# Designs tried in a protein design chat: VHH binders against q9w197. Part 36

Target 1, 300 residues: q9w197
Amino acid sequence: RLRLQDIPALTQDHCRMRDPAEVERIINEFVIGGPERMQIVSDFDYTITKQRTEDGGAVPSSFGIFNACQSLPENFKAETDKLYHKYRPIEIDPHMPIAEKVQYMIEWWTKSGELTSGFPFDQSEIDQIASKYTHALRDRTHEFFADLQRLGIPTLVFSAGLGNSVVSVLRQANVLHPNVKVVSNFLQFRDGLLDGFQQPMIHTFNKNETVLNETSEYYDLVHTRDHIIVMGDSIGDADMASGVPASSHIMKIGFLFDHVEANMKKYMDTFDIVLVDDQTMDVPRTLLSLIEKQHKLNLE
Below, E stands for the ipSAE of ESMFold2; O stands for the ipSAE of ESMFold2 at other seeds; V2 stands for 0.75 times the mean of E and O plus 0.25 times the DockQ between their complexes.

## First folded at step 18 (VHH; framework vhh_8ghr_2)

Design A5 (at its last look DockQ between E and O 0.94; V2 from the best seeds 0.85)
Fold by ESMFold2, look of step 18:
Structure A5 (fold): chain B 300 residues (1-300), chain A 123 residues (1-123)
Amino acid sequence: as target 1 above (300 residues)
Amino acid sequence: EVQLVESGGGLVQPGGSLRLSCAASGFTFSPHYYIGWVRRAPGKGEELVAYIYPSSGNTWYADSVKGRFTISADISKNTAYLQMNSLRVEDTAVYYCARGSPVHWKSWGFDYWGQGTLVTVSS
C-alpha cells in the first residue's frame, strides 16, 4: 500500500490537494488495477502545451496557430479577434449559469464558422506554423507519451480548439502514437473552399460524453478501462470523462497558472490534484511509474 | 475497399537484408493516416516495429530495431516499405502492414491489416 509521504513529486509545495487521503486511495486503486485498466483523457491547449515558457514567451492556442496563417482574408484576424473578445469573457464568467453560457458558445461557433467559409486554404500552412511550437510542449511530454504507448494505455486528446493544429503539433513532435486519438473541431471543405467546421462543434460545456457519444464509439472501445486520469487547465475540463460508469476511479489533474489566488478555491474544489505553475508532465509520469512498478511488485 | 498487401518476405541468413513492401489501395495517404509494421514471432504476441505518417514523413521505431530497420513511403506509388538490415534470428516473424488514424478510427490502434509476410532468419 502506497502512502503519499513516500511519493516526493506529490508532496511538493506547488502540488495542492483538497483531500490527500482520497488521492492516496485512488492511486492505490490504480496500482491494484495496473496499466490494463488505465485510460488518459487530456485537453491540449495549455495542458499538453505549456501555459508559459521559461523565457516568458507566448504559446499560441490551436486556433492561434490557424489565425497566424497568411492566406486568410485580410479582415479575418480582426473579425476573429472581435468574436474572441466578446465571447471569451462569457465562457470564463464565474457567475453566469452554464445553460446561458451554452447559448453564447453556440453563437460563437456559428459566427466563427461563417467567417471560416468561402475561400481557399492550404492546410500545409498550419503545419508550417505548428512546426515552431513542437518544443513548447510541457517538459517530458515526449517521455510521457512514450510511456503511454509502451504500457498500451488508450489516450484521448479531447479539445474544443482546432484539431488540425492539435494533430499537426503532436505529429511533428513525434508523440502521436497509435494509442493516441484526437477528438476536436476540424476544418470542413467543400468544392476546394473552406466551409466552416465539421459538425458537431465542441465547446467547453459539451466537451464530455455528450459529444463523444455523438462522434465516436469511444466508451465502447475503452469499457474495460475504468481507471482514468483526466488532465486539464480549465474548470470545464474536469468533466471530460463524465460518461464512464459511476464505479470508475478518476484522478483529475488541473494545471493552474493564471490568477492563482482568485482561482485556487474553484480549482481545489474541482480537481483532485492542482499543479500551480507546473510546466512539466512530471506528476502524470510519476503516477504511471507507480502504477507500473507497484502493480508488478504486487504480482511477484 | 481498403486493402494492404505485403510482399518481400523470405529466408535470409543472419546479417542479411530484406525489403518489405506494403501496397495500399482504397485510400490515399492523407495527413491523418499512419502505416505501421507489426510482427508476430512464433508463439509470441504482437510487436509494433515501426510506423510512418507518409504525408509528413514522421517515423517511429521500436528500440529492438532502431539503427537496423528503416520505414519509408512513396506517395506516388501509394506504398510503404520496411528496409531490414543486419537481420538477426530474433527478427524471425510474420510481418503485417497496418493502417490507422488518430482522427478517423474504428479501433484504438490500427483499423486495417494486411495478410502478413513471413521473414525467416536462419543459418
Scores: ipSAE 0.809, ipTM 0.926, lowest interface PAE 0.8, mean pLDDT 90
Fold by ESMFold2 at other seeds, look of step 18:
Structure A5 (fold): chain B 300 residues (1-300), chain A 123 residues (1-123)
Amino acid sequence: as target 1 above (300 residues)
Amino acid sequence: EVQLVESGGGLVQPGGSLRLSCAASGFTFSPHYYIGWVRRAPGKGEELVAYIYPSSGNTWYADSVKGRFTISADISKNTAYLQMNSLRVEDTAVYYCARGSPVHWKSWGFDYWGQGTLVTVSS
């Protein structure tokens, strides 16, 4: 039986847990079950990409990559910024009922689609901009994805951002292996012109089984994989695996960078492991290493 | 109908070379598709040997073949290739061409498979 004190990556000061005994229990279940029971569900923006670079530079979001494209109409960024400033406070409002927020998220999506319609766009421009950010992935992301591939672990990148950017960054970074699938918002074209985004919309409040049941056969394909690692940088990311059976073992890893002291309690209440200003894949890699060791031990 | 047709298998001596072809039809190489070569040796399971995203040229190789095999694609012919150099007896297998996508998928990993082509490495 593994004990947390014997796992150095999990004893670091920046690695926080509301219930260390529960984390220990889940790790031991993962180790007993081995790689064949594992699946990964991860956000992209500021979860696979860094929240900050070592030199303090910016890391653009998947929509930020799109917004930097030169083919966009004049004032596209300004109009997009207006929508952000109107709807973002609503999205994060702690008191507004979710049903009301969903109405505003639909409105935001609709208006964003209108802005993203009626003009030609060269999709290869996304690749040009994205190439600048292949080195802004968390440290050891290449090794992490290589291990997932080698162990045959299904990996879902689940993003409310722009999937065209997500795919471009991951492919150019050479981590988009056959075991990796992307569910996200993708550009739609009609008659050679942009026509908003493909249905259904993905937003903060449906980034869970609601969308996955509508957009993919994911749960049918991974139904035997009841040991799940969820990775995210926002409270809403914790629900990405809520569609799995209640008997499933889920380890939720949250990357906390913004307003650490103000957000600490909420993150600790939501995620099993909270990593403060950790710009690496070292903790999830450690979990894979432990799981692999048990698999090899069982085969000896 | 999506089809993948392998060719180029045969008998070759250790140290020799062989080039496999995978002719694709029913779809075109787009940024979202990758083509892989998977081999099955007698009495063994499947091993992903290499894959390529033909549109961008991004490639991957298993450690067992790095430095000896090269995967490539010719977009104009809608065909992927596996150049196999410095062949060893343990490379003997049926080699399958397969297609997948991180975005447009019906199953995990690869959605469509060819029938395979036999490669025998023997003195």
Scores: ipSAE 0.828, ipTM 0.933, lowest interface PAE 0.7, mean pLDDT 90
ESMFold2 (binder alone), look of step 18: mean pLDDT 82; pTM 0.828

Design A6 (at its last look DockQ between E and O 0.87; V2 from the best seeds 0.83)
Fold by ESMFold2 at other seeds, look of step 18:
Structure A6 (fold): chain B 300 residues (1-300), chain A 123 residues (1-123)
Amino acid sequence: as target 1 above (300 residues)
Amino acid sequence: EVQLVESGGGLVQPGGSLRLSCAASGFTFSPYYYIGWVRRAPGKGEELVAYIYPSSGNTWYADSVKGRFTISADISKNTAYLQMNSLRVEDTAVYYCARGNPVHWKSWGFDHWGQGTLVTVSS
C-alpha cells in the first residue's frame, strides 16, 4: 500500500490537495487495477499546452492559432472579438442559472459560425501557424504520451476549442498516437467554402456525456476502464468524465496559473490535485509510473 | 469499399531486406488518417511496428525495429510502404496493414485491416 508521504512529487508546496487521504485512496485503487483499467480525459488549451513559454510569451489557444491565419477576412478578428466581449461575461457569470447560460452559448456559437462562413480557406495555413507552437507543450508531454501508448491507455483529448488546431499541434509534436482520440469543434466546408463548424457544437456546459453520447459508442469502447485521470486548467473541465459509472475512481488534476489567490478556493473545491504554476506533465507521469511499477510488484 | 492490400512478404535470410507495400482503395489519405503495420508472430500477441500520417509524413517506430525499419507513403499511388532491413529471425510474423483516424473513429487504434502478408526470416 502506497502512502502519500512516500511520493515526493505529490508532497511539493505547489501541489495542493483538499483531501490528501482521498488522493491516496484513489492512487492505491489505480495501482491495484493497473494500466489495463486506466483511461485519460484531458483538455488541450493550457492543459497540454503551456500557459506561457519560458520567456513569458503568450501561448495562443487553438482558436488563437486559427485567428492568426492571414487569409481570414480583414474584419474577422474584430467581429469575433465583439462576440467574445458580449458572451464571455455571461459564460463565467457566477449567479446566472446554467439553463439560461446555455441559450446564450448556443447564440454565441451560432453567430461565430455565421462569421466563419462564405469564404475559401486553406487548412494548411493552420499547420503553418501551429508548427510554431509544438515547443509550447508542457515539459515532458512527449514522454507522457509515449508512456500512454506503450501502456495501451485510451486517451481522449476533449476540447471546446478548434480541433483543426488541436490535431495539427499534437500531430506535429509526434504525440498523436493510435491510442489518442480528439473530440472538439471542427471547421465545416460546403462547396469549397467555409460553412461554420461541424455538429455537435461543444461549449463549456456540454463538454461532458452530452457530447460524448452523440458519439454513441464511446462509453462502450472504454467500459472496462473505470480508473480515470481527468486533466484541465479551468473549473469547467472537471466534469469531462461525468458520464462514467458511479463506481468509477476518478482523479481530477487542475492546472492553476492565473489569479492564483482569487481562484484557489474554487479549484481546491473542484479538483483532487491542484498544481500551481506547474508547466510540466510530471505529476501525471508520476501517477503512470506508480500504476505500472507498483502494479507489477503487487503481482509478483 | 475500403480496402488495404498488403504485398511483398516472403522468405529471407537473417540480415536481409524486404519491402512491404500497402495499397489503399476506397479512401484517400487525408491529414487525419494514419497507416500502421502490425505483426503477429507465433505465440505472441499483436505488436504495432510503425505508423505514418501519410499527408504530413510524421512517423513512429517500435523500439524493436527502430533503426532497421522505415515506413513511408506515396500519396500519388495511395500506398504505404515498410522497408525492412537487417532482418532477424525474431521479425518472422504475419504483417498487417491497418488504418486509423483520431477524429472520425468508431474504435480505438485501427478501424480497417488488410489480410496480412507472411514474412519468414530463416536460414
Scores: ipSAE 0.833, ipTM 0.934, lowest interface PAE 0.8, mean pLDDT 90
Fold by ESMFold2, look of step 18:
Structure A6 (fold): chain B 300 residues (1-300), chain A 123 residues (1-123)
Amino acid sequence: as target 1 above (300 residues)
Amino acid sequence: EVQLVESGGGLVQPGGSLRLSCAASGFTFSPYYYIGWVRRAPGKGEELVAYIYPSSGNTWYADSVKGRFTISADISKNTAYLQMNSLRVEDTAVYYCARGNPVHWKSWGFDHWGQGTLVTVSS
C-alpha cells in the first residue's frame, strides 16, 4: 500500500490536492490494476506544450502555429485576434449557462471557418513553423511518451485546437508512437483551396463523449481500460473522459499557470491534482513509474 | 483491398546484412500513415523494431536494433524498407510489415499487416 508521503513528486509545495486521501486511493487502484487497465487522455495546448519557458519566450497555441504561416492573407492574424477577444471571455465566463456558451462557440467556429476559406494553403508550411517549437514541450515529455509506448498504454491527445499543428509538433518531436491518437479540429480542403474545418466542430464544451462518439470508435478500443489519467490546463479539460462507466477510476491532473490565486478554487474543485507553474511531465511520469514497478513485481 | 507484401527474408550468417521490402497496394502513403516492422521470435512476444512516417521521414528504432537497422521509404514506389546490418542470432524472427494512422484509426497500433517474412541468423 503506497502512501503519499513516500512519493516525493507528490509532496512538493506546488502540488496541491483538495482530497489527498482520494488521490492516494486512486493511485493504489492504478498500481493494483497495472498498465493493462490504464489509458491517458490529454489536452495538447499548454498541457503537453509548456505554459511558459524559463526565458519568458512565447509558446504558441496550435492555432498560433497556423497563424504564423507566411502564406496566409495579410491581416489573417489580426482578424483571428478580433474573434478571440470577442469569444474567449464568453468561453471562460464562470456564470453563463453552458447551453448558451455553446451557441457562441458555434458562432466562433463558423466565423473562424469563413476566415479560413477561399485561398490556397500548403499544409507543409505548418510543419516548417512547428519545427521551431518541438523543444517547447514540457520537460521529460519524450520520456513520458516512451514509457507509455513501452507499457502499451493507449494515449489520446484530445484537442479543441488545430490538429494539423498538434500532429506536426508531436511527430517532429518523435513522440507520436503507434499507441498515440489525435482527435482535434483539422483543416478542410475543396478544389485545392482551404474550406474551413472538418466536421464535427470540437470546442471546450463538447470535448467529451459527444465528439468521440461522432468521430471515432474510441470507447470500443479502450472499453477494458477503466483506469484513466486526464491531463489539462483548463476547467473544460476535466470532462474529457466523461463517457466512461461510473465505476472507473479517474485521476484528473490540472496545470495551473495563469491567475493562480483567482483560479485556485475552481481548479481545486475540478482536478484531483493541481500543479502550479509546473512545466514538466514529472507527476504523470511518477504515476507510470509506480504502476510499472508493481507490474514487474507481479510478473516475478 | 489494402495489401502489404514483405520480401527479402532468408538465411544469413551472424554479422551479415539483409534488406527487407514492404510493397504497399490498395492505398498510397498519406501525411499521417506510418509503416512499422514488427518481429516475432519463437516463444517470444511481438517487438516493434522500427517505424517511419513516409511523408515526413520521421523514424523510430527499438534500442535492440538502433545503429544496426535503418528504415526508409520510397513514396514513388509505395514501398518501405528495413536495412538490417550486423545481424545477430537474436534477430532471428518472422518480420511483419504493418500500417497505422494516428488520426484516422481502427486500432491503437496497426490496422493492416503483411504475411511476414522469415529471417534466420545462424552459422
Scores: ipSAE 0.807, ipTM 0.926, lowest interface PAE 0.8, mean pLDDT 90
ESMFold2 (binder alone), look of step 18: mean pLDDT 81; pTM 0.825

## First folded at step 19 (VHH; framework vhh_8ghr_2)

Design B1 (at its last look DockQ between E and O 0.86; V2 from the best seeds 0.83)
Fold by ESMFold2 at other seeds, look of step 19:
Structure B1 (fold): chain B 300 residues (1-300), chain A 123 residues (1-123)
Amino acid sequence: as target 1 above (300 residues)
Amino acid sequence: EVQLVESGGGLVQPGGSLRLSCAASGFTFSPNYYIGWVRRAPGKGEELVAYIYPSSGNTWYADSVKGRFTISADISKNTAYLQMNSLRVEDTAVYYCARGSPVKWKSWGFDYWGQGTLVTVSS
């Protein structure tokens, strides 16, 4: 019943769609189903946080927040930076097969875990560093999460980054409401010393039902919610909701900022909506507002 | 065994005050736990009134109570509190404390609940 041309946020030039008719169909399914059938699955780094700021300031990843802590060993930051420069280009390589990339992602996290072992660490430092970046969330993130809470929509933040940082940023931004759950990599401690990360390892390419079934009760808790919004900034994020029934309606929103021309076709083929250099929550918020209208009508 | 025990309910006139307590046992407050107060008026559904992350002090309040209610926690006593001021008849309900976590969870929202304490606001 809704048409895309009547939804201004979806007609902006930076809002790209491979199949606008399919997007329109899914939106109408969401609107008819209402908030009780909805769930959200979102990445954190550069999906809830901005990919760029207006003032040109850096936005660290969740591991970047950890790496800024002063209690880390003198060579820790240099060693982890070397790992990043080796493996990040592999992670984002548009041509390497995913099966091959998985081997390198395992190698990357294994080496990171070895570096992150055998010394004391003051976890409150993460909170101190994270406090500086609550302003680096996408514009209107606070409103987005408030609406999700008010509508009772289960929201999963599914991150291959460092969950200690993710939780800290979200909590300090006052958006980590009871309807929001985090699945991510967390620091492990043994006898007061860091002991790598809690298992299993989560990387960009296993962020799917395999990890969720192993680490959470997620799918049992949302089994009645077959209308899903997935949000991510990388190709690997598109599969975060793959464990839902095949009859489910999934809207995949991709935030594209780096290497736009080189990545456009792959993003368009993977995500239903591709947002180019959009540093806001305006599109997902628009979808919620349309769904909320149906909720209000169902109450009348 | 995780337990939450509420106390402090009772009868109060409109405009009055009450303080509810939620004594926790079987866990200690850590950065990954939040404590909430949820109320049920007779014949009505649940309303989340407020929650706190006790370790960090971050709080949230429903619009219906903002400015009148204050949630707090005493980590040394493993206890959360709800100070209710300027009470109104519509605040009459059974008030439950509950615990949840964004990282260690068994259900959506809250995993453990107290037995509830009745608050009656009546002239």
Scores: ipSAE 0.827, ipTM 0.933, lowest interface PAE 0.7, mean pLDDT 90
Fold by ESMFold2, look of step 19:
Structure B1 (fold): chain B 300 residues (1-300), chain A 123 residues (1-123)
Amino acid sequence: as target 1 above (300 residues)
Amino acid sequence: EVQLVESGGGLVQPGGSLRLSCAASGFTFSPNYYIGWVRRAPGKGEELVAYIYPSSGNTWYADSVKGRFTISADISKNTAYLQMNSLRVEDTAVYYCARGSPVKWKSWGFDYWGQGTLVTVSS
């Protein structure tokens, strides 16, 4: 039986837990089940990418990569920025009911699609911009994805951002292995011109079983994988695995960087493990190592 | 409709070389497709040997073949290749060419497979 006190990565000062006994229990369930019962569900923006670089610079979001493309119409960035300033405060409003927020998110997505329509766009430019940020993934992301591939663990990158950017960054970083799938918003083309985004819309508040039921193949493909690690950088990410059976064991890891003091209570209430200003994959990697090594020892 | 046709297998002595080809039809190499070579030795499970994203050129190799095998693709011929050098008896297997995509949902690894080509390495 593993004890948290004997796992140095989980006793670090920046590694916070509201209920260490529950984390310990889940880790031991994961060890009993082994790699063959595991799946990973992870956000991309500021979860696989860093929230900050060592030089303090910002890392663009997946939409930020798209917005940096030079082939976009000159007024595109200004109009997109207007939408962001109108809807972003609504998205993050701590008091507005989620049902009301959803109506505004649909409005935002619809208007963004209208702006992203009616002109040609060279998709290879996304690759050019994305190539600059393969170094901005969390430290040891390459090793983490290599381990997931070696262990045959299905890995879902579930993003409300722009999937064209997500795929480009992951592919160019050489981590987009066959065990990795991406569910996200993708550009739509009609008659050689941009035509908004492919259906269905993915936003902060439907990034859960609502979208994943549209991909019914997902649940069939992972039905034996009832031990789940969820990774995210925002409160909404904690629900990405909410459609799994009640018998499932879920470990929720939250990466907290922005407004740490103001957000600490919400993150601690939502995630099982909260990592403060951790720009690495070291905790997820430690969990994989324990699952593999201790499970193998138990079989012997 | 989608087809992958392997060729180039056969009998070779240890230390020899073979070049496998995988001719694709029914789709073209776009940024979201990867082509892999998977082998199955007698009495053993499947081993992913290598894969390539043909449009970008990104490659990956299993440790068992690093430095000996090279995967490549020719977009104009819609064909992927596996150059196998310094072959060993343990490389004996049926080699399958396969396609996959991180954004398609038929399966989690590869969604279309070739028929396989036998490679036998013996003295």
Scores: ipSAE 0.815, ipTM 0.928, lowest interface PAE 0.8, mean pLDDT 91
ESMFold2 (binder alone), look of step 19: mean pLDDT 82; pTM 0.822

Design B2 (at its last look DockQ between E and O 0.89; V2 from the best seeds 0.80)
Fold by ESMFold2, look of step 19:
Structure B2 (fold): chain B 300 residues (1-300), chain A 123 residues (1-123)
Amino acid sequence: as target 1 above (300 residues)
Amino acid sequence: EVQLVESGGGLVQPGGSLRLSCAASGFTFSPNYYIGWVRRAPGKGEELVAYIYPSSGNTWYADSVKGRFTISADISKNTAYLQMNSLRVEDTAVYYCARGSPVHWNSWGFDYWGQGTLVTVSS
């Protein structure tokens, strides 16, 4: 039996837990179950990419990469910014019912699709912009994805951002291995012209089993994998694996960087492990190493 | 109809070299497809030895073959290659070419497989 006190990565001051005994219990379930019961569900923006860099450089979101492409119409960014300023306050409103917010998210997506229609676009331009940010992934991301591949652990990158950018960054960083799948919003093309986004829309409030049941055979492909690590940087990410059986063991890791004091209680109530200003993959990697170590001992 | 056809297998002595080809048809190498070489040795399971994203040129190699094998692709011929140098007896296997995509959900890993080509390394 592992104890948290014997796992240095989990005893650091920036590693916070509301219920350390529950974290310890889940870790031991993961270790007993081995890599064949594991799956990963992770957000991309500011979860696999850094929330801050050491040199203070900007890390664009996946839509930010697209927005930086030079071939976009000259008013594209301004029109996109108008939509953001209208709908972002609704998205984050603490008092509006979610059902009402969903209607506004559909409006936002629909209008964004209309802006992203009717002109040619060379997808290789996304690759050119994305190449500048392959070094802005969390420290030891390359090693983390290599570990996942070696252990045969299915990994879902589940993003409400722009999948074309997500794929480009991950591929160019040499981490997009065959065990990794991306579910996100993708550009639609028709007759050589942009035609908005592929269905269905993914937004903060349906980034869960609602989308996964509609867009993929996800649950069929991972049905034997009831030990799940969920990684995110926003409260909305915590529910990405909610469609799994209630008997499943889920470890929710939240990366907290912005407005730490104001957000701490919400994050601690939502995530099992809250990492404050941690720009690495060291905690998830530590979990994998514990699983692998015991698995190797069991084979001997 | 998606097809992958391997060629170039054969008998070679330890230390020798061999080049495998994977001719693809029924699809073109778009940015989201990767081509992998998977081998099955007698009494062993599958081992992914290398893959390439042909459109971008990004590659990966298993530790067992790193430094000895080189994967490449020729977009104009819709063909991927595996150059195998410094071959060892343990490289003896049937080598399969396979296609996959991070955005297609037929399976985790590869959705279409070739027929395989036998590589025998024997002294």
Scores: ipSAE 0.778, ipTM 0.914, lowest interface PAE 1.0, mean pLDDT 90
Fold by ESMFold2 at other seeds, look of step 19:
Structure B2 (fold): chain B 300 residues (1-300), chain A 123 residues (1-123)
Amino acid sequence: as target 1 above (300 residues)
Amino acid sequence: EVQLVESGGGLVQPGGSLRLSCAASGFTFSPNYYIGWVRRAPGKGEELVAYIYPSSGNTWYADSVKGRFTISADISKNTAYLQMNSLRVEDTAVYYCARGSPVHWNSWGFDYWGQGTLVTVSS
């Protein structure tokens, strides 16, 4: 039986836990269950990518990579900004019913698709810009994904951003192995022209069972994997795995970087492990290492 | 109708070389597809040997074959290759080429498989 005090990565000052005994219990369940019961669900933007690089530079979001492409119409950014200012306040409104918000999110997505239509665009432009950010992934990301592949652990990158950018960064970083799936918004093309986004739309309110129900074959493939690590950088990421039918233990890891004091209570209430200004994969890697080590000992 | 057809298997002595081909049809090598080589040796499970994203050229190799095997693709021929050098008896297996995509959610890893080609390394 593992104890938290004997796991150095989890005793660091920046590693915060609402309920250390519960974290300890879940870790031991993961270790006993082994890699065959594990799956990973992770956001991309500022969860796999760094929130800030070592030199203090900013990392663009997956939409930021797309918006930097030169072939976009001159007014594209201004028009998308107008949509953002109209719909973002609705998205975050604490009083509006979710069902009503969904209608506005569909409007936003539809209008964004209209703006992203009717002009030529080449995926290679995204690839060119994305190549600049392959070293802006969290430290030890390539080891983390290599470990997941070696252990046969299905890994879902679940993003409300732009999947064309997500795939491009991960592929060029050589971490997009066959055990990794990306669920995100993708550009659609018709006769060599952009034609908005592919269905279904992914937004804040369906980044859960609703979208994954439309892709239920993924859940059928992982239904025996009831031990789940969820990784995110925002409160909305904590429920990405809530639609998994038979989950028994979920470890939620939250990466907290901005407005730390103001956000600490919300993150501590939401995530099982809160990592303050941690730009690495060291904690999730430690969990995998513990699982692998005990699994090897059990085989002896 | 997606098809993958392997060729190039056969009998070779230890230390020798062999080149496998995987001719693809029914789809084109877009940025979202990878082609892998998976082998199944007698008494062992399946082992992913290597994969390539043909459009970008990004590759990966299992530790068991690094430095000895090279995966490549020719987009104009819609074909992937596995060059196997310094072959050992433990490389004896049926080698399958397979296609996958990180954005197709209907399968884990690979969604289409070839029929396999036998590679035997013995004297």
Scores: ipSAE 0.761, ipTM 0.914, lowest interface PAE 1.1, mean pLDDT 88
ESMFold2 (binder alone), look of step 19: mean pLDDT 82; pTM 0.822

